# VH-VL binders against q0aze0: the designs that were tried, part 480

Target 1, 268 residues: q0aze0
Amino acid sequence: MKIILVNNRFKENTEKKAQEIAGQLSALNVEVIIDNGLDEPYAGTVDFIMVLGGDGTMLRAARRYGQRAIPVLGVNMGTVGFLSNIEINELAEYLPLILREEYSLEARMMLEVAVFQQQSLLTRVFCLNELLLRSNSPRMLSFALEISGQKLEPYRGDGLIVSTTTGSTAYSLSAGGPIADPQLDAFIVTPVASHIINKRPLVVSPEREISLHLLEEREAIIGIDGQIKMDFGAENRVLIKRAPHPLLMVNLKAKPFFTSIDRSLQRQ
Key: E = the ipSAE of ESMFold2; O = the ipSAE of OpenDDE; V2 = 0.75 times the mean of E and O plus 0.25 times the DockQ between their complexes.

## First folded at step 23 (VH-VL)

Design SA13 (framework fv_bermekimab; at its last look DockQ between E and O 0.91; V2 from the best seeds 0.86)
Fold by ESMFold2, look of step 23:
Structure SA13 (fold): chain C 268 residues (1-268), chain A 123 residues (1-123), chain B 107 residues (1-107)
Amino acid sequence: as target 1 above (268 residues)
Amino acid sequence: QVQLVESGGGVVQPGRSLRLSCTASGFTFSSFNVHWVRQAPGKGLEWVAAISYEGSNTYYAESVKGRFTISRDNSKNILFLQMDSLRLEDTAVYYCAKDRIYYSKAFYGMDVWGQGTLVTFSS
Amino acid sequence: DIQMTQSPSSVSASVGDRVTITCRASQGIKSWLAWYQQKPGKAPKLLIYAASFRQSGVPSRFSGSGSGSDFTLTISSLQPEDFATYYCQQDNNRPLTFGGGTKVEHK
């Protein structure tokens, strides 16, 4: 059995804990790969991914491994987020279930994001929370939103967020988008400081294809999960679809989304 | 540098067929939706047809549906208009034009036009 | 089909004049309206897209405005090269449709 332990090397407690857990697993004849964020993702066959840390570490794991259909467990190491399932002090209790594969999986939709300059692909990334288009200057943007070939009234404002339901509690929420049940598959399209007053957030079928481009030259950026950024201008275009594979999140402990949502938001 | 050049116009009899071609150069033809637009002598512009950049979607004006077929060969950078069952009302200069936005399923304006090819009739 | 009605059909003007051309759609088309200029024997040239954005290389004396069903092209100070026919065209709906044209002629 082979497991990847994902941690954030800039959080010292997660690195020490990853080494301790790797030792425990090795004693059980489990091969362990530690991914602390410095090296390229492990390319070989893996049975399970354990994320040690908060939602940010899970976002990186999802981008690196989410398209590989591998179960991913979030293990909280202090601050309760939306993507952790168990606490680190509970791991010993649940480890036998992990090794016997006695757990359920919850599928979480991801975005596939392709960014072009003119007609050339600059990058293709997969993300769990959102794509952000925003102005990178004091001036507002004017941009086109196309949903499956249907053109909306042009947007004018600071930007736009295209998020998953999982991302509904992240930047989309701060910009006025709805909280969505993460068991739903949907795009949530949330304007950022729109100057067109009747532009409301949209909830859109995951079968749609979404694209964005500027209607005039402005300095803008594309942000991915709040962790990757790229310059964006009038010769760029971004295409967004549902990713081919969802993130497969492991459920070992019941974590009722709606009864705990206020506390989770306060910790964010 | 960016160019569209129409060809295949000429004199034809009503009820016959004609195939127009439009050769593209100086841009990535396969990335853009393309259009045919016609203009009868002394008259205004009339949109005729369009085809998506990948060639999978075609659109027609009602006046030509069932008679005209738009197609493209992205390997040769050529747009075609097959014109069947021609009528006197089809007399026009035919322009090809590219849409301004790449990899789109919609239309955002035609930013490059050819110089046109004339289709006329004889008895 | 969406009918696009331009007015006036022609304008007699002098160099330096402000020229205003209007275009009305038979249904709402949001801001998805383009303006083209055409000189005799030449292909059309895109001036304005999405109602108000100038195509690259178009002088600032050309401006577009409007949304919904009513649109305006304005030439703030007519130049000798601006004598031409102008067409509006909606690209909100298929089929795409042009207005009938407005010929701007020197007096």
Scores: ipSAE 0.814, ipTM 0.924, lowest interface PAE 0.9, mean pLDDT 92
Fold by OpenDDE, look of step 23:
Structure SA13 (fold): chain C 268 residues (1-268), chain A 123 residues (1-123), chain B 107 residues (1-107)
Amino acid sequence: as target 1 above (268 residues)
Amino acid sequence: QVQLVESGGGVVQPGRSLRLSCTASGFTFSSFNVHWVRQAPGKGLEWVAAISYEGSNTYYAESVKGRFTISRDNSKNILFLQMDSLRLEDTAVYYCAKDRIYYSKAFYGMDVWGQGTLVTFSS
Amino acid sequence: DIQMTQSPSSVSASVGDRVTITCRASQGIKSWLAWYQQKPGKAPKLLIYAASFRQSGVPSRFSGSGSGSDFTLTISSLQPEDFATYYCQQDNNRPLTFGGGTKVEHK
């Protein structure tokens, strides 16, 4: 068995824990790769990914490895979030199950985000939570939202979020988006400070494609999962569709989503 | 330089066929929806047809549906308009134009036009 | 089909004048209206797209406004080179349709 431990190099506690866990796993004849985000994603074949940290670390892990159909376990290390399944102090208890592959998997839809400039593909990213388009100035953006070739009324506002249902409890929620069942596949299109005060979020079929482009020359940025940032201008387009592969999240411990929403949201 | 150049216009007899061509240069032709728009002498603009950037979808005005066929060769950067069963009312300058936005299934205005090619009929 | 009605069909104006052209759609087209300028013997030129956004290179004296079914093209101060025919065009629905045109001519 080969396992990737994903941690945050900027958090010493996660790094130290990763080393400790690596030692334990090695003693059990498990091959371990530690990914602290400094290097490129490990390109070799692995059987399991263990994410040590919070939601941010999980998002990074998802972007780096999610397309590879590898089970991903979130191990919380004292943070509040929605993407961890067990606590670090529970790892010893569940480790035998992990090694025996006695766990359930939950498929979470990811976004495929393609950013273009002058008809050329700049980047293609798979992400678990959301794509954000926002103004890079105090001025509102004017941009076109296209869904499956259908043109909506031009958007005017600070920006727009296209989120997965997993991401519904992330930035989309802060922007007034609905809380979605993570077992549901859908896009959530949430306006960010629209000029229309009561502009409502859209829930869109994952079978559809979403396109965004600016209608005027303005400085904007796109953000992916709150971690990737890039400039976005009038010559750019972003195309969003359902990723071809879901993230396979490991479910070792039952975590009732709806009963934990209040508790989790109050801590954010 | 972004450019569209129409050709193939001329004098025809009613009921005959004519094929117009539009050659694109200076941009990625295959990335844009393209249109034919015509203008009868002394008259206004009339949208005739459009074809998606991939060539998979075609759209026609009712006045030409069943008679005209829009097509494209992205490998050669050429747009075509096959005009069959031509009528006197088809007399016009025919323009080809590209849409503003690349890789779109919708239209967002025509930002580049050719010089046009004239189609007339013999008396 | 969506019918586009322009008004007036012609307008006589002088250099420096404010010129206003109206376009009405037979049904709502959101903001998906374009304005074109055409001079005799020339191809149309895109001026405004999405009702109110100027195409690159278009002078600031040209402005578009409106949404839904009523739209306006305004030339704040007419210049000699602005004498031409102007067309509105909706691209909200297929088939695309043009207005009848407005000729701006010398007074």
Scores: ipSAE 0.881, ipTM 0.938, lowest interface PAE 0.6, mean pLDDT 95
ESMFold2 (binder alone), look of step 23: mean pLDDT 93; pTM 0.954

Design SA14 (framework fv_bermekimab; at its last look DockQ between E and O 0.93; V2 from the best seeds 0.87)
Fold by OpenDDE, look of step 23:
Structure SA14 (fold): chain C 268 residues (1-268), chain A 123 residues (1-123), chain B 107 residues (1-107)
Amino acid sequence: as target 1 above (268 residues)
Amino acid sequence: QVQLVESGGGVVQPGRSLRLSCTASGFTFSSFNVHWVRQAPGKGLEWVAAISYEGSNKYYAESVKGRFTISRDNSKNILFLQMDSLRLEDTAVYYCAKDRIYYSHAFYGMDVWGQGTLVTFSS
Amino acid sequence: DIQMTQSPSSVSASVGDRVTITCRASQGIKSWLAWYQQKPGKAPKLLIYAAKFLQSGVPSRFSGSGSGSDFTLTISSLQPEDFATYYCQQDNNRPLTFGGGTKVEHK
């Protein structure tokens, strides 16, 4: 068995824990790769990914490895979030199950985000939570939203979020989006400070494609999962569709999503 | 320089066929929806047909549906309009135009036009 | 099909004048209206897209407004080079349709 431990190099506690766990796993004849984000994603084949930290670390892990159809376990290290399954102090208890592959998997839809510059592809990213388009100035954006070739009324506002159902409890929620069942596949399109007060978010079929482009020569940015940032202007387009592969999240411990929403959200 | 150049216009007899061409240069032709728009002498503009950037979707005005066929060769950067069963009312300058936005299944205005090619009929 | 009705069909104006052209759609087209300028013997030129956004290179004296069914093209101060025929065009629905045109001519 080969396992990737994903941690945050900027958090020393996660680094130390990763090394400790690596030692333990090695003693059990498990090959371990530590990914602290400093280097490129490990290109070799692996059997399991263990994410040590919070939701941010999970999002990074998802972007780096999610397309590879590898089981990903979130191990919380003292943070509050929605993407961890067990606590770090529970790892010893569940480790035998992990090694025996006695766990269930939950498929989480990811976004495929393609950003273009004058017909050329700048980047293609798979992400677990959301794509954000927002103004890079105090001025509102005017932008076109297209869904499967259907043109909506031009949007005016600070920006727009296209989120997965997993991401519904992230920035989309802060922007007034609905809380979605993470077992449901859908896009959530949430306006960010629209000029139209109470403009409603859209729930869109994962079979559809979403595109965004500016209608004015304004400076904007694209944000992905709150971690990737890039400039976005009138010459750019973003195309969003369902990623071809979901993130396979390991479920060792049942977590009641709906009964824990209030508690989890209050702590964020 | 972004450019469209129409060709193939001329004098025809009613009931005959004519094939117009539009050659694109200066931009990625295969990334844009393109249109044919015509203008009868002394009259206004009339949208005739459009084809998606991939060539998979074709759209026609009712006045030409069943008679005209729009097509494209992205490898050669050429747009075509096959006009069959031509009628006197088809007399016009025919323009090809590109849509503003690339990789779209919708239309967002025509930002580049050719100079047009004239189709007339012999008496 | 969506019918586009322009008014007036012609307008006589002088250099420096404010010129207003209206376009009405037979049904709602959101903001998906374009304005074109055409001079005799020339191809149309895109001026405005999405009702109010100025195409690159177009002088700021041109402006567009409106949404839904009623739209307006305004030339704040007419210049000699602005004498031409103007067309509105909706691209909200297929088939695309143009207005009948408005000729701006010398008074």
Scores: ipSAE 0.891, ipTM 0.946, lowest interface PAE 0.6, mean pLDDT 95
Fold by ESMFold2, look of step 23:
Structure SA14 (fold): chain C 268 residues (1-268), chain A 123 residues (1-123), chain B 107 residues (1-107)
Amino acid sequence: as target 1 above (268 residues)
Amino acid sequence: QVQLVESGGGVVQPGRSLRLSCTASGFTFSSFNVHWVRQAPGKGLEWVAAISYEGSNKYYAESVKGRFTISRDNSKNILFLQMDSLRLEDTAVYYCAKDRIYYSHAFYGMDVWGQGTLVTFSS
Amino acid sequence: DIQMTQSPSSVSASVGDRVTITCRASQGIKSWLAWYQQKPGKAPKLLIYAAKFLQSGVPSRFSGSGSGSDFTLTISSLQPEDFATYYCQQDNNRPLTFGGGTKVEHK
């Protein structure tokens, strides 16, 4: 059995804990690969991914490994968020179940984001929460939103969020978007400080292709999961669709979304 | 230099057919939606047809639907208009035009035009 | 099909004049309207897209405004090279449709 441990090397207690867990797993004849963010993602075959940290570390793991259909367990080491399943002090209790594969999986839709410059693919990334288009200057953006070849009224404002249902409790919520059941597959399209009357958040089918481009030159940025930033200008276009594979999140401990939602929101 | 050049116009008898070609150069043809637009002598512009950048979606004005077929060959950078069952009212200069936005399933304006090819009829 | 009604059909103007051309759609088209210029014997040239944004290389004396169903093209100070016919076109709906044109002529 081979497991990837994902941690954030800039959080000193997660690095030490990752080494401890690697030692425990090695004693059980489990091969362990540590991904602390320094090196490229491990390319070989693995059976399981364990994420040590908060929602931010899970987002990085999802971007790196989410398209590989590998079970991913979130292990909280601090503030409870939306993406952890167990606490670090519970890991020993659940480890036998992990090794015997006695757990369920919850699929979470991801976005596939392709950014182009003058017809050339600049980058393709996968994300779990959202793409943000936002102004990078005091000036507002004017931009076009196309949903499966249908053009909405041009947007004018600070930007736009295209979110998964998992991301509905992240930046989209702060911008006025709805909380969505993460078991649904959907895009949530939330304007940021729109000056156009009646621009409301949209919930759209995951079968749609969403695209964005600026209608005039402005300094803008594309943000991915609040962790990746790219410049965006009048020569760029971004295409967004459902990623080929969902993130497969491990469920060892019941964590009912609706009964816990107020607690999780208070800790964002 | 971004360029579109139409060819294949000429004099035709009513009820016959004609095939127009439009050769593209100086840009990535396969990334853009393209159109045919016509203009009868002394008249205004009339949109005729369009085809998506990958060639899978084709759209027609009602006046030509069922008689005209738009197609493209992305390997040769050529747009075609096959005109069957021609009528006297099809007399026009036919322009090809490029849409301005790449990899789109909508239209955002025609930013590059050819100089046109004339289709007319003998009696 | 969306009918595009353009007015006036012609205008006689002098160099330096402010010229205004209007375009009305038979139903709402949001801001998805383009303006084209066509000089005699030449293909049309895109001036404005999405109601108000200038195509690259178009002089700033051209401006567009409007949304919904009523749109305006303005030439703030007519130049000799601006004598031409102007067409609006909606690209909100298929089929795409043009207005009837407005010829701007030297007085």
Scores: ipSAE 0.810, ipTM 0.921, lowest interface PAE 1.0, mean pLDDT 91
ESMFold2 (binder alone), look of step 23: mean pLDDT 93; pTM 0.955

Design SA15 (framework fv_bermekimab; at its last look DockQ between E and O 0.93; V2 from the best seeds 0.86)
Fold by OpenDDE, look of step 23:
Structure SA15 (fold): chain C 268 residues (1-268), chain A 123 residues (1-123), chain B 107 residues (1-107)
Amino acid sequence: as target 1 above (268 residues)
Amino acid sequence: QVQLVESGGGVVQPGRSLRLSCTASGFTFSSFNVHWVRQAPGKGLEWVAAITYEGSNKYYAESVKGRFTISRDNSKNILFLQMDSLRLEDTAVYYCAKDRIYYSKAFYGMDVWGQGTLVTFSS
Amino acid sequence: DIQMTQSPSSVSASVGDRVTITCRASQGIKSWLAWYQQKPGKAPKLLIYAASFLQSGVPSRFSGSGSGSDFTLTISSLQPEDFATYYCQQDNNRPLTFGGGTKVEHK
């Protein structure tokens, strides 16, 4: 068995824990790769990914490895979030199950985000939570939202979020988006400070494609999962569709989503 | 330089066929939806047809449906308009134009036009 | 089909004048209206797209406004080179349709 431990190099506690766990796993004849985000994603074949940290670390892991159909376990290390399944102090208890592959998998839809400039593909990213388009100035953006070739009324506002259902409890929620069942596949399109005060979020079929482009020359940025940032201008377009592969999240411990929403959201 | 150049216009007899061509240069032709728009002498603009950047979808004005066929060869950067069963009312300068936005299934205005090619009829 | 009605069909104006052209759609087209300028013997030129956005290279004296069914093209101060015919065009629905045109001519 080969396992990737994903941690945050900027958090010493996670790094130390990763080393400790790596030692334990090695003693059990498990091959371990530690990914602290400094290097490129490990390109070799692995059987399991263990994410040590919070939601941010999980999002990074998802972007780096999610397309590879590898089970991903979130191990919380004292943070509040929605993407961890067990606590770090529970790892010893569940480790035998992991090694025996006695766990359930939950498929979470990811976004495929393609950013273009003048017909050229700049980047293609798979992400678990959301794509954000926002103004990079105090001025509102004017941009076109297209869904499956259908043109909506031009948007005016600070920006727009296209989120997965997983991401519904992330930035989309802060922007007034609905809380979605993570077992549901859908896009959530949430306006950010629209000039229309009561502009409603859209729930869109995962079979559709979403396109965004600016209608005027303005400085904007796109953000992916709150971690990737890039400039976005009038000559750019972003195309969003369902990723071809879901993230396979490991479910070792039952975590009732709806009963934990209040508790989790109050801590955010 | 972004450019569209129409050709193939001329004098025809009613009921005959004519094929117009529009050659694109200076931009990635295959990335843009393109249109035919015509203008009868002394009259206004009339949208005739459009084809999406991949060529998968074609749209026509009612006045030309069943008679005109829009097509494109992205490998050669050429747009075509096959005009069959031509009528006197088809007399016009025919313009080809590109849409503003690339890789879209919708239309967002025509930002580049050719100079047009004239189609007229012999009496 | 969506019918586009322009008014007036012609307008006589002088250099420096404010010129206003209106376009009405037979049904709502959101903001998906374009304005074109055409001079005799020339191809149309895109001026405004999405009702109010100025195409690159177009002078700022041109402006567009409106949404839904009623739209306006305004030339704040008419210049000699602005004498031409102007067309509105909706691209909200297929088939695309043009207005009848407005000729801006010398007074």
Scores: ipSAE 0.873, ipTM 0.933, lowest interface PAE 0.6, mean pLDDT 95
Fold by ESMFold2, look of step 23:
Structure SA15 (fold): chain C 268 residues (1-268), chain A 123 residues (1-123), chain B 107 residues (1-107)
Amino acid sequence: as target 1 above (268 residues)
Amino acid sequence: QVQLVESGGGVVQPGRSLRLSCTASGFTFSSFNVHWVRQAPGKGLEWVAAITYEGSNKYYAESVKGRFTISRDNSKNILFLQMDSLRLEDTAVYYCAKDRIYYSKAFYGMDVWGQGTLVTFSS
Amino acid sequence: DIQMTQSPSSVSASVGDRVTITCRASQGIKSWLAWYQQKPGKAPKLLIYAASFLQSGVPSRFSGSGSGSDFTLTISSLQPEDFATYYCQQDNNRPLTFGGGTKVEHK
């Protein structure tokens, strides 16, 4: 059995705990790869991914490994979030189930984001929460949103968020989008400080293709999961669709989404 | 330089067929939607047809639907208009034009035009 | 199909005049309207897209406004090279449709 332990190298307690867990697993003849974010993602075959940390560490793991159909377990080590299943002090209790592969999986939709300059692909990334397009100056943006070849009224404002249902509690929420049940597959399209009065958030079928481009030259940026940033201008276009594979999240302990909403949001 | 050049116009008889070509250069032809637009002598512009950048969707004006077929060869950078069952009302200069936005299933304006090819009938 | 009605059909004007051309759609087209200029014997030239955005290389004396069904092209101070025919076109719906044109001619 081969397991990846994902941690955040800037949080010493996660690094120490990852080393402890790796030692325990090695004593049980389990091969362990530690991914602290510094090295390239491990490319070899892996049976399980354990994420030690909060939602931010899970977002990085999802971008690195989410298209590989590997079970991913979130282990909380501090701040209450939306993406962990168990607490670090519960790991010993659940470790036998992990090793026997006695757990269920919940699929979480991801976005595939392709950014172009003129006709050349600059990057293709997968994300769990959202793409953000926003102004990088005091001036507002004017931009076009196309959904499966259908043009909406041009947007004017600070920007736009295209989110998964998992991302509905992240930046989309602060911009006025709805909280969505993460068991649903959908895009949530949330305007940011829209100048146009009729621009309400949209919930869109995951089968649609979404694209964005600026209608005039402005300083803008694209943000991915709040962790990746790139410049965006009038020569760029972004295409967004459902990623080929969902993130497969491990369920060992019931974590009722609706009863925990207030607690999780208060701590974010 | 970005350029579109039409060819294949001429004098024809009603009921006959004619094939127009438009050769593109100076841009990535396969990334852009393209159009045919016509203009009868002394008259206004009439949009005729368009085809999406991959060739997957084709759209026609009602006046030509069922008679004209738009197509493209992305490997040769050529747009075509096959015109069947020609009528006197089809007399026009035919322009090809490039849409301004790449990798789109919609249309956002025609920013580059050819100089046109004339189709007329023997009276 | 969406009918596009331009008014007036022609305008007699002098250099320096403000010229206003209107275009009405038979149903709402949001802001998805383009304006083209055409001189005799030449291909059309895109001036304005999405109702109000100026195509690269088009002088700032040209401006567009409107949304929904009613649109305006304005030339703030007519220049000798602006004597031409102007067409609106909606690109909200398929088939795409042009207005009938407005000829701006020297007095």
Scores: ipSAE 0.800, ipTM 0.917, lowest interface PAE 1.0, mean pLDDT 91
ESMFold2 (binder alone), look of step 23: mean pLDDT 94; pTM 0.958

